VHH binders against q9y6x5. Designs and how they scored, part 77

Target 1, 379 residues: q9y6x5
Amino acid sequence: LPPKLLLVSFDGFRADYLKNYEFPHLQNFIKEGVLVEHVKNVFITKTFPNHYSIVTGLYEESHGIVANSMYDAVTKKHFSDSNDKDPFWWNEAVPIWVTNQLQENRSSAAAMWPGTDVPIHDTISSYFMNYNSSVSFEERLNNITMWLNNSNPPVTFATLYWEEPDASGHKYGPEDKENMSRVLKKIDDLIGDLVQRLKMLGLWENLNVIITSDHGMTQCSQDRLINLDSCIDHSYYTLIDLSPVAAILPKINRTEVYNKLKNCSPHMNVYLKEDIPNRFYYQHNDRIQPIILVADEGWTIVLNESSQKLGDHGYDNSLPSMHPFLAAHGPAFHKGYKHSTINIVDIYPMMCHILGLKPHPNNGTFGHTKCLLVDQWCI
Key: E = the ipSAE of ESMFold2; O = the ipSAE of OpenDDE; V2 = 0.75 times the mean of E and O plus 0.25 times the DockQ between their complexes.

## First folded at step 3 (VHH)

Design i38 (framework vhh_8dlx_2)
Fold by ESMFold2-Fast, scan of step 3:
Structure i38 (fold): chain B 379 residues (1-379), chain A 125 residues (1-125)
Amino acid sequence: as target 1 above (379 residues)
Amino acid sequence: EVQLVESGGGVVQPGRSLRLSCAASGFTFDDYYMHWVRQAPGKGLEWIGNIYHSGSTFYNPSLKSLVTISRDDSTNTLYLQMNSLRAEDTAIYYCARHKTYYFRGSWETKYFDLWGKGTLVTVSS
């Protein structure tokens, strides 16, 4: 029988929440599994880009989902929630569920992971739910577990996405201990429900389960705003994405726009596309705009408006506040093992190994995750 | 009917104060950011400021000391308080709504999809 893997994401689960709050259910999961304390995500540290990096093993410039809002200069298409189902945006990479269905006679199942409701290279997840934020965690879990038990060809790869603690992290900020304590306790209870459901259905002992996230969260403030309208008039550019990484499409000469922006605020860096730091791996794609503004941690770029957000992400991926964690349990994983750090792109080749799939060329390094796996020599 | 209706305009003397109101109907008012924008005769639109659900405000820096924006969600009403009025404050004043909503780790925005008809303020002796 083929091995099975369930990949679970709690959006915006900052790694150091594990040290600052109690998670009895997650601690029980880790005690019999593995924990990676920090996962270094890709830049920009946003939901769509990092979720697609997890399942492709690619930097954003390579997989093409370079932001949550995008413009493609060659085709003149705009990406937003209204056209997120256009395969054009997703076709620069092959996510693991597509590989799973094409290399082996196996099925994939998805509860709302970004991209799973889109036909990518003419292949859509065998079982999927269209994105709807109103659908409960319980309903998502019910569908995923039914598909894991009652499918032919068998579901061997399944994904489950949940919007918290990201939504509350934005609303309250990560420093609001009272509100974040309630939110994180609820998430721990959902992890308990997940484990209990898998045990009740006879799935727990033979299923590999990864619990991870796409990014962290940092505290923002109305005292830390960069008003872009004080730097440059709207008539000189089209805004493709705003905060904390602004994507600027000039309507006039690019150098003139750059010169108006480059020294406007001490709390943001302004880059011409070719000058974006190499360490970001955020340059070689037509969807990356000619000028990118990167706000300093905790600073919000605004256009003559109040920011509704007390927490945000998208910042420099070297910042520990932007890092998620990874926990895993199952027959492929050691029990009680703790690892310091991996790159988020390393998750893909590890998952391919667990499933017996040949990975597509990717930016991950399988050697970085070997110590997590029982069938590998850790050196 | 989904609408925004401004009121409180008229002729006022220089140095006086004036409060404008914007009455919202036909939609859930407290779901929206609200903006005040003005247009002086023969000029383009000038943004005055905005207010979030929570009462958080941001103002045009050139107008910050002269105006206050507030809202009363129980009566679905937006207010603009203006002090020390000058001849250059003569304009048609508009309220406008915009909405943000959460979508997979991003706050999406619908800017100014509904405007009022405007209320004229004339500052003259």
Scores: ipSAE 0.019, ipTM 0.383, lowest interface PAE 5.5, mean pLDDT 89

Design i39 (framework vhh_8dlx_2)
Fold by ESMFold2-Fast, scan of step 3:
Structure i39 (fold): chain B 379 residues (1-379), chain A 125 residues (1-125)
Amino acid sequence: as target 1 above (379 residues)
Amino acid sequence: EVQLVESGGGVVQPGRSLRLSCAASGFTFDDYAMHWVRQAPGKGLEWIGYIYHSGSTFYNPSLKSLVTISRDDSTNTLYLQMNSLRAEDTAIYYCARHKTYYFRGSWETKYFDLWGKGTLVTVSS
């Protein structure tokens, strides 16, 4: 009866992995569905910001999750991965699961998607799992499929999050063909398990499934470090976020801090908040600090130390290495259609259309995704 | 049993070289970055350097010209080569395992989650 949608994220799945490795299960999924080869994510190209942009259709300055580590100058609150459950941080936008529950008598279900274990505007996902990285993909999938099949009111929107290939991308770097091949093969097998589970439960033919990611990954090196302690003494500022986008809160005059930083390294750009490029849509929020530093692709900002990361993300969203892909299958989608590029904020209005929901004001453009959908004409 | 065992310490004359070993067991050694740390009598811990699982090294700048860290993943062994030893290099030398954890796109580091018992190096005439 009502349309159903499962949104799956494999964290850090760089779009060009599809060209450099074989994905037999994902390829079978795409053959009978759609592929968007590149998704242009929002700046900064980090997990929490981009996952929230997917489900709100908003730039980071508008939805308020502007980094994985944040400071709000008005309330003096600090956000980190160990303090992500305060609704304060998430209340600047309305994610799709909240809209799904409030506009219609429908339920939402979530396995680990950022924000789904938090009450947002006094509404939490009807079914959810508290974040725990030790929980297997199989257990997450079992819960999601149970909720899709056995809930009243019916679960019409479900999310499933998996940490790979991001964790391995950081550890090995995306240029480590041997290790990345092994990791990506396992992910393809998980996609095969997902499809098989949905078929066994009679869900496959009537469920819309989107497989996407929040960002890509770029190769880092011990030869490409920016030592911030060589630029400025730590007594002059509070560090809110470090790499590859450093968020600087001055303890002295902002101009003095800026002048100490602006010529320190040829491999980072230093911006006063009002000078951040308009194309980033990363300026109009109290959680964006007075000075931001943006490292060049593959460069890591450090504090008089080495980096353990051989891969990273967070860089300029114009970089193809930062782009994920989107694949989809189901009754709403064409079969065998390939599309070149959409913006990550376009996913939200498309999902609202599929579910019959009125989208909240957003930065996405429905026209960019209409060619993916069977109920839309496309030239 | 997860453990680190240092060896190769002893009494050495000033100006000589010495190679320390650290044998790892009970875990997948080639998945971890490894550190060397020392403690001189009556002093605090001094970090020497580390080697990433890729083989990349980073050293304490004050010690960089004196030491080389290497690893042999086939034998699960970490090495510290020390040259031009001085009396102030007298210390207990520890190897330590570097721990990372992952939380939703945040790859965090927790230094020194597993330590050896140490090996004493005495530089004396």
Scores: ipSAE 0.026, ipTM 0.394, lowest interface PAE 5.1, mean pLDDT 90

Design i4 (framework vhh_8dlx_2; at its last look DockQ between E and O 0.02; V2 from the best seeds 0.00; counts 0 for: pae E 19.4 > 2, placed apart)
Fold by ESMFold2-Fast, scan of step 3:
Structure i4 (fold): chain B 379 residues (1-379), chain A 125 residues (1-125)
Amino acid sequence: as target 1 above (379 residues)
Amino acid sequence: EVQLVESGGGVVQPGRSLRLSCAASGFTFDDYAMHWVRQAPGKGLEWIGNIYHSGSTFYNPSLKSLVTISRDDSTNTLYLQMNSLRAEDTAIYYCARHKTYYRYGDWETKYFDLWGKGTLVTVSS
């Protein structure tokens, strides 16, 4: 029978939560599997870019999902809630579920992973759920396990997305120990439910399971605001994305807009597109705007108003607060092995190896994850 | 039955104080942040301020010293206290609700999905 893999994302699960809170179910999972303590995500450290990087192995400038809000300068299209299902936005890369369906006689299943409800290169996940935040984890899990057991061609790649702890991280901030403790305990209970369900269905011993996240979370404050309206008038630019990375489309001369912004706050960096640091791999795409503002950790860019967020992400990907972790269990993985760090783009070639798929060209390095795998040597 | 009803408006002399009320019904008041917005004759809407379920308040900087927003969740009522009223404060005053929704890594705000019908405040003798 072909190898099977379930990829689970808990949005906004900051790596150091594992050290500051108790996770009995997750620790039992790790004890008989592997843990990568830090995953260095891609810049911008936001949900859509990083979820697409996990399943393509590409930096944002290559896969084209460069933010949660985007404008394409060539086609003049806007990416928003009302048009995120337009395949145009997703077609600069081939995600693993498409490769899984096209290279082999296999099916894919998805519970709300970003992009799985969109036909990409004329291929949509064989089984999928349209995004709806009101659908419980239990309902998503029930569908995924049903599809893993009752599909022809067989489901060999499945994804499960859950909005917490990100939603609560934004609302309360990661330093709110009382509220975050409650939220993280609930997540650990859901991990326990996941493992129990897979055991009851006879899937546990033969299924590869990866639990990971797209980014972390940092504490914000009403005392750490950058008011963009104090720098520049709205008539001079169109705002494509605001915080903590602002994407600025000038309506007048680009240099004039840049000069109004460049010294406005000591707590943000202002870049012309060609001056964006190479280490971000965030430059070579028409959806990256002519001027980008990058706020310092914990600072929020606002338009003459207060911010509702006590926690946020999107900041510099070198910041440990932005890093998630990766845990995995199954026949492909060692038992009781800990690894320090991988890049988030390394997950894709590892998953292709597990599933026996030929990866599309990507930015990941298989060598970085080989120590996790029983069929590889890492010495 | 889902509605917001403003009250407490009327004619008031310059320099006096006035408290407006907004009664909410048909929904869970505690789930919503509440706003006060006004519209003077022949002018556009001017945001006054808001209050979250936590009691945190934010005000239009030009009005901050003149107004106080509060809420009583036991009676599902929003209040606007106005002090040192001027002729320029003559307007229809609206209360409005907003709710934040979570969407793929961000909290989206649906501003003003329900408004009251307004209450007229006239500052003059």
Scores: ipSAE 0.139, ipTM 0.509, lowest interface PAE 3.1, mean pLDDT 90
Fold by OpenDDE, second read of step 4:
Order: structure tokens, then C-alpha cells, then sequence
Structure i4 (fold): chain B 379 residues (1-379), chain A 125 residues (1-125)
């Protein structure tokens, strides 16, 4: 039988939650599998970009999903969470579920993973759910496991997405121990439900399962605000994305806009597109706007009409607060092994290896994950 | 019917205090973060502050010392306490509901899905 892989994402699960809270089900999952304690994600550290990096192995400048909100100046198209169905935005890369269907006579399944309800390169997942935040985890899990168990051609790759603890992180802030404890307990219970469901269906021993996340969460405060309206008139630019990385489209001379913003706050770096630090791998794409503003950790970029939230993400991808974790279990993985760090783009070549797929060109390094796999040498 | 109704506005002298109320109906009030915004004559909307489900509050830094936001979930009411009012505080004051958002949190006014009709506050000697 061909290898099978289920990729699960809990949005906004910061890596250090594992150290600061109790996760009986997840810890049991880890005990029987592997753990990567920290995953360095891609800049910017937002939901759509990082989820697409996981399944393509590419930096954001390469796969073209460079933010949750994007604008293309040539086509005049906009991308957002409520407008993400145009293949135009996704076709700059080939995600693994498409590769899985095109390289092999296999099927893919998806429960609300970003990009899975859009035909990419004229290919859509054989089984998928349209995104709907109101659909329960149980229903998503039931559909995924049904497809894994009963599909023809067989489903060999599946994705499962869940919105927590990100939503609650925004709402309560990551430092709210009382509320976050409750939220994270629910997440652990869902992991318990996942494992139980797989065992009940006889899938547990043969299915490879990866549990990961796209980014972490940092604490915000009303005392750490950067008001752009204090620095520049709104008539001088179009705001494509706001905080903590603002994407600025000038309506006047770019240099004039830059000069008005460069000293706006000591807690914000202002970059012309060509001056964006190389370490971000966030320069070589037309969808990146001429000027970007990057707030320091915990600082929020606001307009006079903007409101505040207690937690946010999108900051420098070198910050530990932005990093998720990765846990895995199944025949492809060792048991009881812990690894310190990998890059989020390293997940793609690993998944391709597990599934026996030829990876598309990517930015991942297969060598970084060899110690997780039973069939590889760990050097 | 889902609605917000502001009340408590009027004409006040400089230096006085005023408390505005926003009555919510037709939805589960305690499930939503709520906001106060104002619009002065000839000016755009200005965000005043918000209150979360948990009761935590955030304020516009320019107004923080002058305003307090609170909520009573038992009566589905949002409050704005304003102190030491000035002429420049003359505006229409609106309460707004923040749409529940899951995929990623954004707190711009574009995500406010319900507005009151507003209440006029005039500060004059």
C-alpha cells in the first residue's frame, strides 16, 4: 500500500506553549513519535503565506502568497481572506496535494487548509471542504478520515486545518494564562479526538501524521502603538496591509512617502522594497509593495480609525514568539525523538520523501529532517 | 432585529463629564468585542477605544486619559464615560460591533459589521 500522510495545522500555536501548559494527548502523541521544538517560519509570519510555504517548500517571494492581504498593481486584483479563490494568486507554485495527484494515480483530501478549495494549475484536491469557520473540528475530522479510509483512487495525502489557538490568541493575548489555558486544553482534547478516531478506524499504525502550526503569537498593548496618521496623510498612499508589517503603495513620489515614514517611530523599520533585508527572502516578487513597514515585537501599527487586539503575529521570523512546533507519528518516523529546530520550508521535501514524490524545486533542506525518519541516516 | 442604539448625547459645557450608552439587541452581546468611534464635523472617523469579551480595554492614546469604556453583559449595554470635555470633543459618537473573525485577526473599522445611528455630543460654553 502506498504511504499515507495527514498534515494537521493548529493556527497560531506558539512553540513555547508546550513548555508552559499541559498537553496530555499531544505529549502522548510526541512520546510515540517525534518532536521538533522550534520551527523557524517564513517572513512575514502570517497565516496564508506560512501555510503555503509548508506545502510548497518555498519562501513567500517564490510561491507568491506574500501576505494575507495582497494587491497586484498590473491586474488591479486584491487578495484577502474573503477573496482568496482566484487561482491567479496561487499558480506561482505547485502545492504538494497537486503533485500527489499528478505524479501518482492517487487522491488528495483537504479540510479547509489555505488554498485547497481553489484549482491550482487546473487541479483541485479530489476531496475538499470549502472554508467555513463554523464547521466543527469533528465534522472536518470525520470527512478527512472517511476519505482516507474509503476513497478510490486512495487518498494518500490529506490536510486538516483548525483556527485555534490563533483566534483566541488575538482575542486574549498570549500572556492571559487563564483564558489561554482553557483554549489550549480544548486543543489538546481535539488532538485526543484525532488519535482516537484514527485508532477506531484502524488507521493509526499505518498513517503518518504531522501536527504543526504556521506561526506563534506575541503580546500587544495600547502602550505600544505606532500611528501612521501622525506621520503621513492618508491621501498620499494606499494601505495594502497594516500590522505588524504594513504594505504601502504610494500615490505620490515614493521617496517623499518614504521620507515621511522613515522617522515615524523608533520601533518601526521602514524599507524600500530593494532595501528589504536579504534574510527575510521577501524582495523578489511584484506583489510586495514599494515600501514596507516592520514594527518591533509587540508594537502595533495603527490608523486613527483602527482598533487594537491583545495578541498579534507577522513580526520578524527570527523571534521565538513567532515560531511554531512540529510533532509527527507514523511508520516513517522514529519514536521518542526530539529535535531542536528546523526551517518551515524543510517540511515539504520531507513530506515528498514520505509519499515517494519527486519534489518541485524548493528552498527546503531534506538533510535537516533526516534524524526524524527511520529510513535515513542521522548525522 | 439586530441593532445598536446610542443614547446620552446632548449639549454640555467644557470641563463637564458625560456618559454615553449603547443598547444592543437581537444578538448575543457577550460574544462580541465592542468599539466606540466618533466623527467631528468635517473630519473622518476617529477610533476611541474598544472592550473585549473578557472586559479588557484598549484606547486611542490621544484620548485614554479622558475616556473609560465598560460593558454590562446582563443588560446588553456598552458605556463610554467621558471626562473634562473640550470643544474639540464635539462629534457624533457611534458604537460598533466587531465581527467575529477566525482565520486571522484584524481590527480595522472595515471589520465592524454593525453600527448604531450615533448620538451627538456638543461641547460649548
Amino acid sequence: as target 1 above (379 residues)
Amino acid sequence: EVQLVESGGGVVQPGRSLRLSCAASGFTFDDYAMHWVRQAPGKGLEWIGNIYHSGSTFYNPSLKSLVTISRDDSTNTLYLQMNSLRAEDTAIYYCARHKTYYRYGDWETKYFDLWGKGTLVTVSS
Scores: ipSAE 0.036, ipTM 0.368, lowest interface PAE 4.3, mean pLDDT 92
Fold by ESMFold2, look of step 5:
Structure i4 (fold): chain B 379 residues (1-379), chain A 125 residues (1-125)
Amino acid sequence: as target 1 above (379 residues)
Amino acid sequence: EVQLVESGGGVVQPGRSLRLSCAASGFTFDDYAMHWVRQAPGKGLEWIGNIYHSGSTFYNPSLKSLVTISRDDSTNTLYLQMNSLRAEDTAIYYCARHKTYYRYGDWETKYFDLWGKGTLVTVSS
């Protein structure tokens, strides 16, 4: 049988939820497979950038999806909710499903992973669902398992995306134990349903399954707001993205805009593009604006005094609260093995290895994931 | 008015071929990727394939040996050539224009933003 891989993301699943809440189904999955307790993701710690980093192995500056809201000064194009499917934005990299389905006798399938319904390099996933948040997890799973079992050429790489616990994490905050316990219990039930469906359909023994996430979540508060309007008139700049990493395109002299912002709050770092810390790997792309503002953990940048979010992400990727986990099960993986940390960009070369694909040049290190795999020397 | 109009459907005998057309009007046709989709009686929608701006085509693997998609940008027309038709190919055939943007969040998003009314193909002796 050809090697097969299902990549699953539960958006916004903070790594320490595993220790602080009960997950009987996920813990059984982990016991029979592997766990990476912390995955260090890429800056900025937002959904679109990190999902694309998983499937390309690249830092955001290298794959070009640098935020959820972007502007390209050369083409004058805007990326937003109403223009997020233009292949222009996605074409600076080649995601794994494109590489996979270009191999002879292979297909890829997707249930709503970011980018899988876009014709990237004129190639769209062989089987896909258009993004629609009203489609239930059960329906997404039904399509994915149908495609894994019934396609010719066979689907060898599949993705499945779910919006929780991110949506609830924003709404309630990660410290709301009552609401987050309810939300996380529902997610564990979905993981139980996933595993049971794979067993009943005869997929479980020969399918490699990765369950991971793109980022975590930190607690926010109305007591921790940074009001930009108190520091600079909005007419002096174009706001490309707001919080917690604001992307500022000056309308007047850049140094003047910087000087107005640099003392705005002790809870916000203001960077000229050339001064962005090298450890962020967030400088060398035209879509990164001339000035960025990086709020401290738990602080929210606003144009007015209020925010509707009690939890947020996008902060410095060194923060443990921004880190997801990774669990995996299947013939490629050890059983009962725990690993402390990998970088999120390391997932791509590992997936390429499992699928027998030649990875494109990337920022991941295969050696960081060798201990998860049965066919590799770990020591 | 912005529209897609399919034609060329009808009753055909098994083993024959059939060419469907989709006439586009009211938009810049050569800026869009175009798709064919079908719905057999009592079944859901089945994606047949697409054709991009470049002329590159991709097909549902189960139908790849049966179908050919082409486009003529000078006449704003999309085509579906079907060969060796079988009774199971009886369906309503739709052309669809791909959507150039999507939303993640609280709003529903569909991949296609323009559909034709469909043309019925019946394969029977």
Scores: ipSAE 0.000, ipTM 0.129, lowest interface PAE 19.4, mean pLDDT 88
ESMFold2 (binder alone), look of step 5: mean pLDDT 81; pTM 0.823
OpenDDE, look of step 5: ipSAE 0.005; ipTM 0.262

Design i40 (framework vhh_8dlx_2)
Fold by ESMFold2-Fast, scan of step 3:
Structure i40 (fold): chain B 379 residues (1-379), chain A 125 residues (1-125)
Amino acid sequence: as target 1 above (379 residues)
Amino acid sequence: EVQLVESGGGVVQPGRSLRLSCAASGFTFDDYAMHWVRQAPGKGLEWIGNIYHSGSTYYNPSLKSLVTISRDDSTNTLYLQMNSLRAEDTAIYYCARHKTYYFRGSWETKYFDLWGKGTLVTVSS
């Protein structure tokens, strides 16, 4: 029987939440599995980019999903209305479900992971759900477990995506202990439901399960706003993305736009594309605009308006507030092992190893995750 | 058909008032904040102001005393009231929409994703 893997994402689950709240079901999962306390995600620290990095092992400049709102300078296409079904945007990389279906005679299943409802290199996940936020966690789980048990060729790779705690993190902010406590308890209960369902269906003993997230969350405030309209007139540029990383496409001379922006606020950094810090790995793609603005942690870039968000993400990926965690359980993983930090791009080659797949060239380092695995020698 | 159509422009004498309208169709108007933007001949775009579905308004500080933005969600119509018109107010006036929404782990703002074709206001004696 081929090895099986279920990859679960709880969007916006900041690693620090594990220290500040009780998670009895997640703690039981970790006790018999592994915990990575911090996962260093890719820049920018947003949902679509980081979810695609998890399944490709690539930095955003390499896989092409560089933001949740994008403009491609070569083709003049816009990805600005949350329309994620054009394969053009996804075709710069090969995600693991495509590799799983093409290298081995195996199926993939997906409950709403970004990209899984799109044909990528003419290959769509064997089983998938079109994105719909109204569909319950229970219904997503029911479909995934049905496909894991009732598919030919067998489903060996499955994904499950859930929007919380990100939606509530934005609405309430991560410092709202009363509301966040309620939200995080519900997530822990969903983890309990997941484990119970897998046990009931006889899947638990032979299934590898990874629970992770794409980013964290930081507290924002109406006292920490950067009004872009006070810096530069709208006639000078086209705005591709706003906050906390603004993507600026100049309509006039790039140097003139840069000069109007560079000293406008002490709470943002202004970069010409070629001056973006190398450590971000956010430069070599036509979808990265000629000028980017990077707000300091907790600051929101606005256009003559207040911000509705009390929490946000997208900030510098060196910030601990932007880091998620990774927990895993199953026959491939040690029991009761705790690891400090991995890079989010390291998840892909680890998953390829578990599934027996040859990884496409990637930015991950298998050595960073080998201590999690029972079949590996750890120096 | 998703569209915005401005109306109410024309030739007007200095010192008079004018009200522009923007009719929205093909989408849920009360889900969006609405903007007014203008472009004078040979000049760039100048942002006038916006209004949220709540009725909250924000204005370009240079124009705040001269204009009022309002909306009627029952008729899917946005308005721009202009008072004490001057020759420098001669421009094509555009309405545009924006929305702040939750999309797969991010609050996104889609600024100026739909524009009208504009209505010309000429202030001359």
Scores: ipSAE 0.024, ipTM 0.368, lowest interface PAE 5.4, mean pLDDT 89

Design i41 (framework vhh_8dlx_2)
Fold by ESMFold2-Fast, scan of step 3:
Structure i41 (fold): chain B 379 residues (1-379), chain A 125 residues (1-125)
Amino acid sequence: as target 1 above (379 residues)
Amino acid sequence: EVQLVESGGGVVQPGRSLRLSCAASGFTFDDYAMHWVRQAPGKGLEWIGRIYHSGSTFYNPSLKSLVTISRDDSTNTLYLQMNSLRAEDTAIYYCARHKTYYFRGSWETKYFDLWGKGTLVTVSS
C-alpha cells in the first residue's frame, strides 16, 4: 500500500510560541516524532506566498504567488481578492498534489489549503473544500479523514488549513499574553482532537503527519506608522500592495517616484526592483513591481490614517519573529529528534521523498531534512 | 434599513463649540470604524478623523487640537465635538463607516461604504 501524508497548517504560528506557552498535546506529538525549531520562510512572509512555497519548493519569484495582492505587468491582470480562482496566478509552478495525481494512480484531498480549489495545469485536487472561514476545524478534519479512508484511487496526500493563530495574532498582537494564551490553548486542543480522530480511525500508526505554518507574527503599534501620503502624492503611482511590503507601480518616471520615497522614513527601505537584496530571492518575476518598500519589523505603512492591526507579518524573512516551526510524526520520521532550522522550500522535496514522487525542479535541498527521516543517513 | 443620520448642525457664532451626532441603524455598529468628513462650499472633501470600536482615534493633523471624536456603542451613536469654531469651519459634515476584516489569511478593508446625507454647520455672526 502506498505511503500517506497529511500536511496541516496553523496560519501564523510563530516558532517561539512553543517556548512561551504550554502545548501538552503538541508536546506529546513532538516527543514521539520530530521538531524543527525554526523554519526560514520565503520573502515576503505572507500567507499565500509561503503556503505555495511549502507545496512547490520554490521561492516566490519562481512560483509566481509573490504577495496576497498582485499585479502582472505583462497581462495587466490584478489579483486583489484572495478568493480569485483564475489558474493564471498559480500556473508558474506544479504543487505536490498535482504531481501526486499525475505520477501515480493516487488521489489528493484538501481542506482549504491555498490553491487546492484551483485547476493548476488542468489538474485540481481530487477532493477539496471551497474556502469558507465559517467551516469548523472539526468539519475540515471529518472530511479529510473520510477521504483518507474511503477513496479510490487512494488519497495519499492530504492538506488541512486553519486560520488561527494568525487572525487573533493580527487582532491582539503576539504580546497580548491573555488573549494569545486562550487562542493557543484552543489550537493545542485541536491538535489533540486531530491525533485522537486519527487513532480512532486506525490511521495514526501508518500515516505521516506534518504540522507546520507559513509565518510568524510581530507586535505592531499606533506609535510605529509610516504615512506614505507624507512621502508622495497618490497621483504619481498605483499602489498594488501596502504593508509591510508596499508594491509601487509608477504613473510617472520611475526614478522620480523613487527619489520622492527613498529618504521618507528611517524605518523603511526603498528598493528599485534590480536593487532588491539577492538574499530575498524576490526579483525575477513580472508580478514584482518596479519599486518595493520594506518596513522595519513592527512598523506599518499607512495612507494618512491609523492601523487596526496590533500584529502583522510580511517582514524580512531573516527575522526570528517571522519563522514558523515544523513538527512531524509517522513511519517516515524519527522519534524524539530535534533539529534547529530548515528552509521552508526544503519541505517539498522531503514530502516528495516520503510519497515516492519525483520532485519538479525546486529550490529546496533534500540534505537539509535527511536527519528527520528513518530511511536516511544524516551523517 | 442600513443608514447613517447626522444631526446637530445649524448656525453658530465664531469661537463657540458645537457637538454633532451620527445615528447608525440597520447594522452592527461596533463592528465598524467610523469617520467624520466635511465639505466646505465649493471645495472638496476634507477628512476630519476616525474612531475604532476600541476607542482609538486618529485625526487630520491640521484639525487635531480643535476636534474630538467619540462613540457610544450602547446607543449606536458617533459624536464630533468641535471647539473654537471659525468661519472656515462652515461646511456640510458627514459621517461614514469602514470595516477591516480577516479573509483567508489576508486583512481586507472596505472604506466609506456607507455615508450619511450630511448636516450643515454655518459659522457666522
Scores: ipSAE 0.081, ipTM 0.452, lowest interface PAE 4.3, mean pLDDT 90

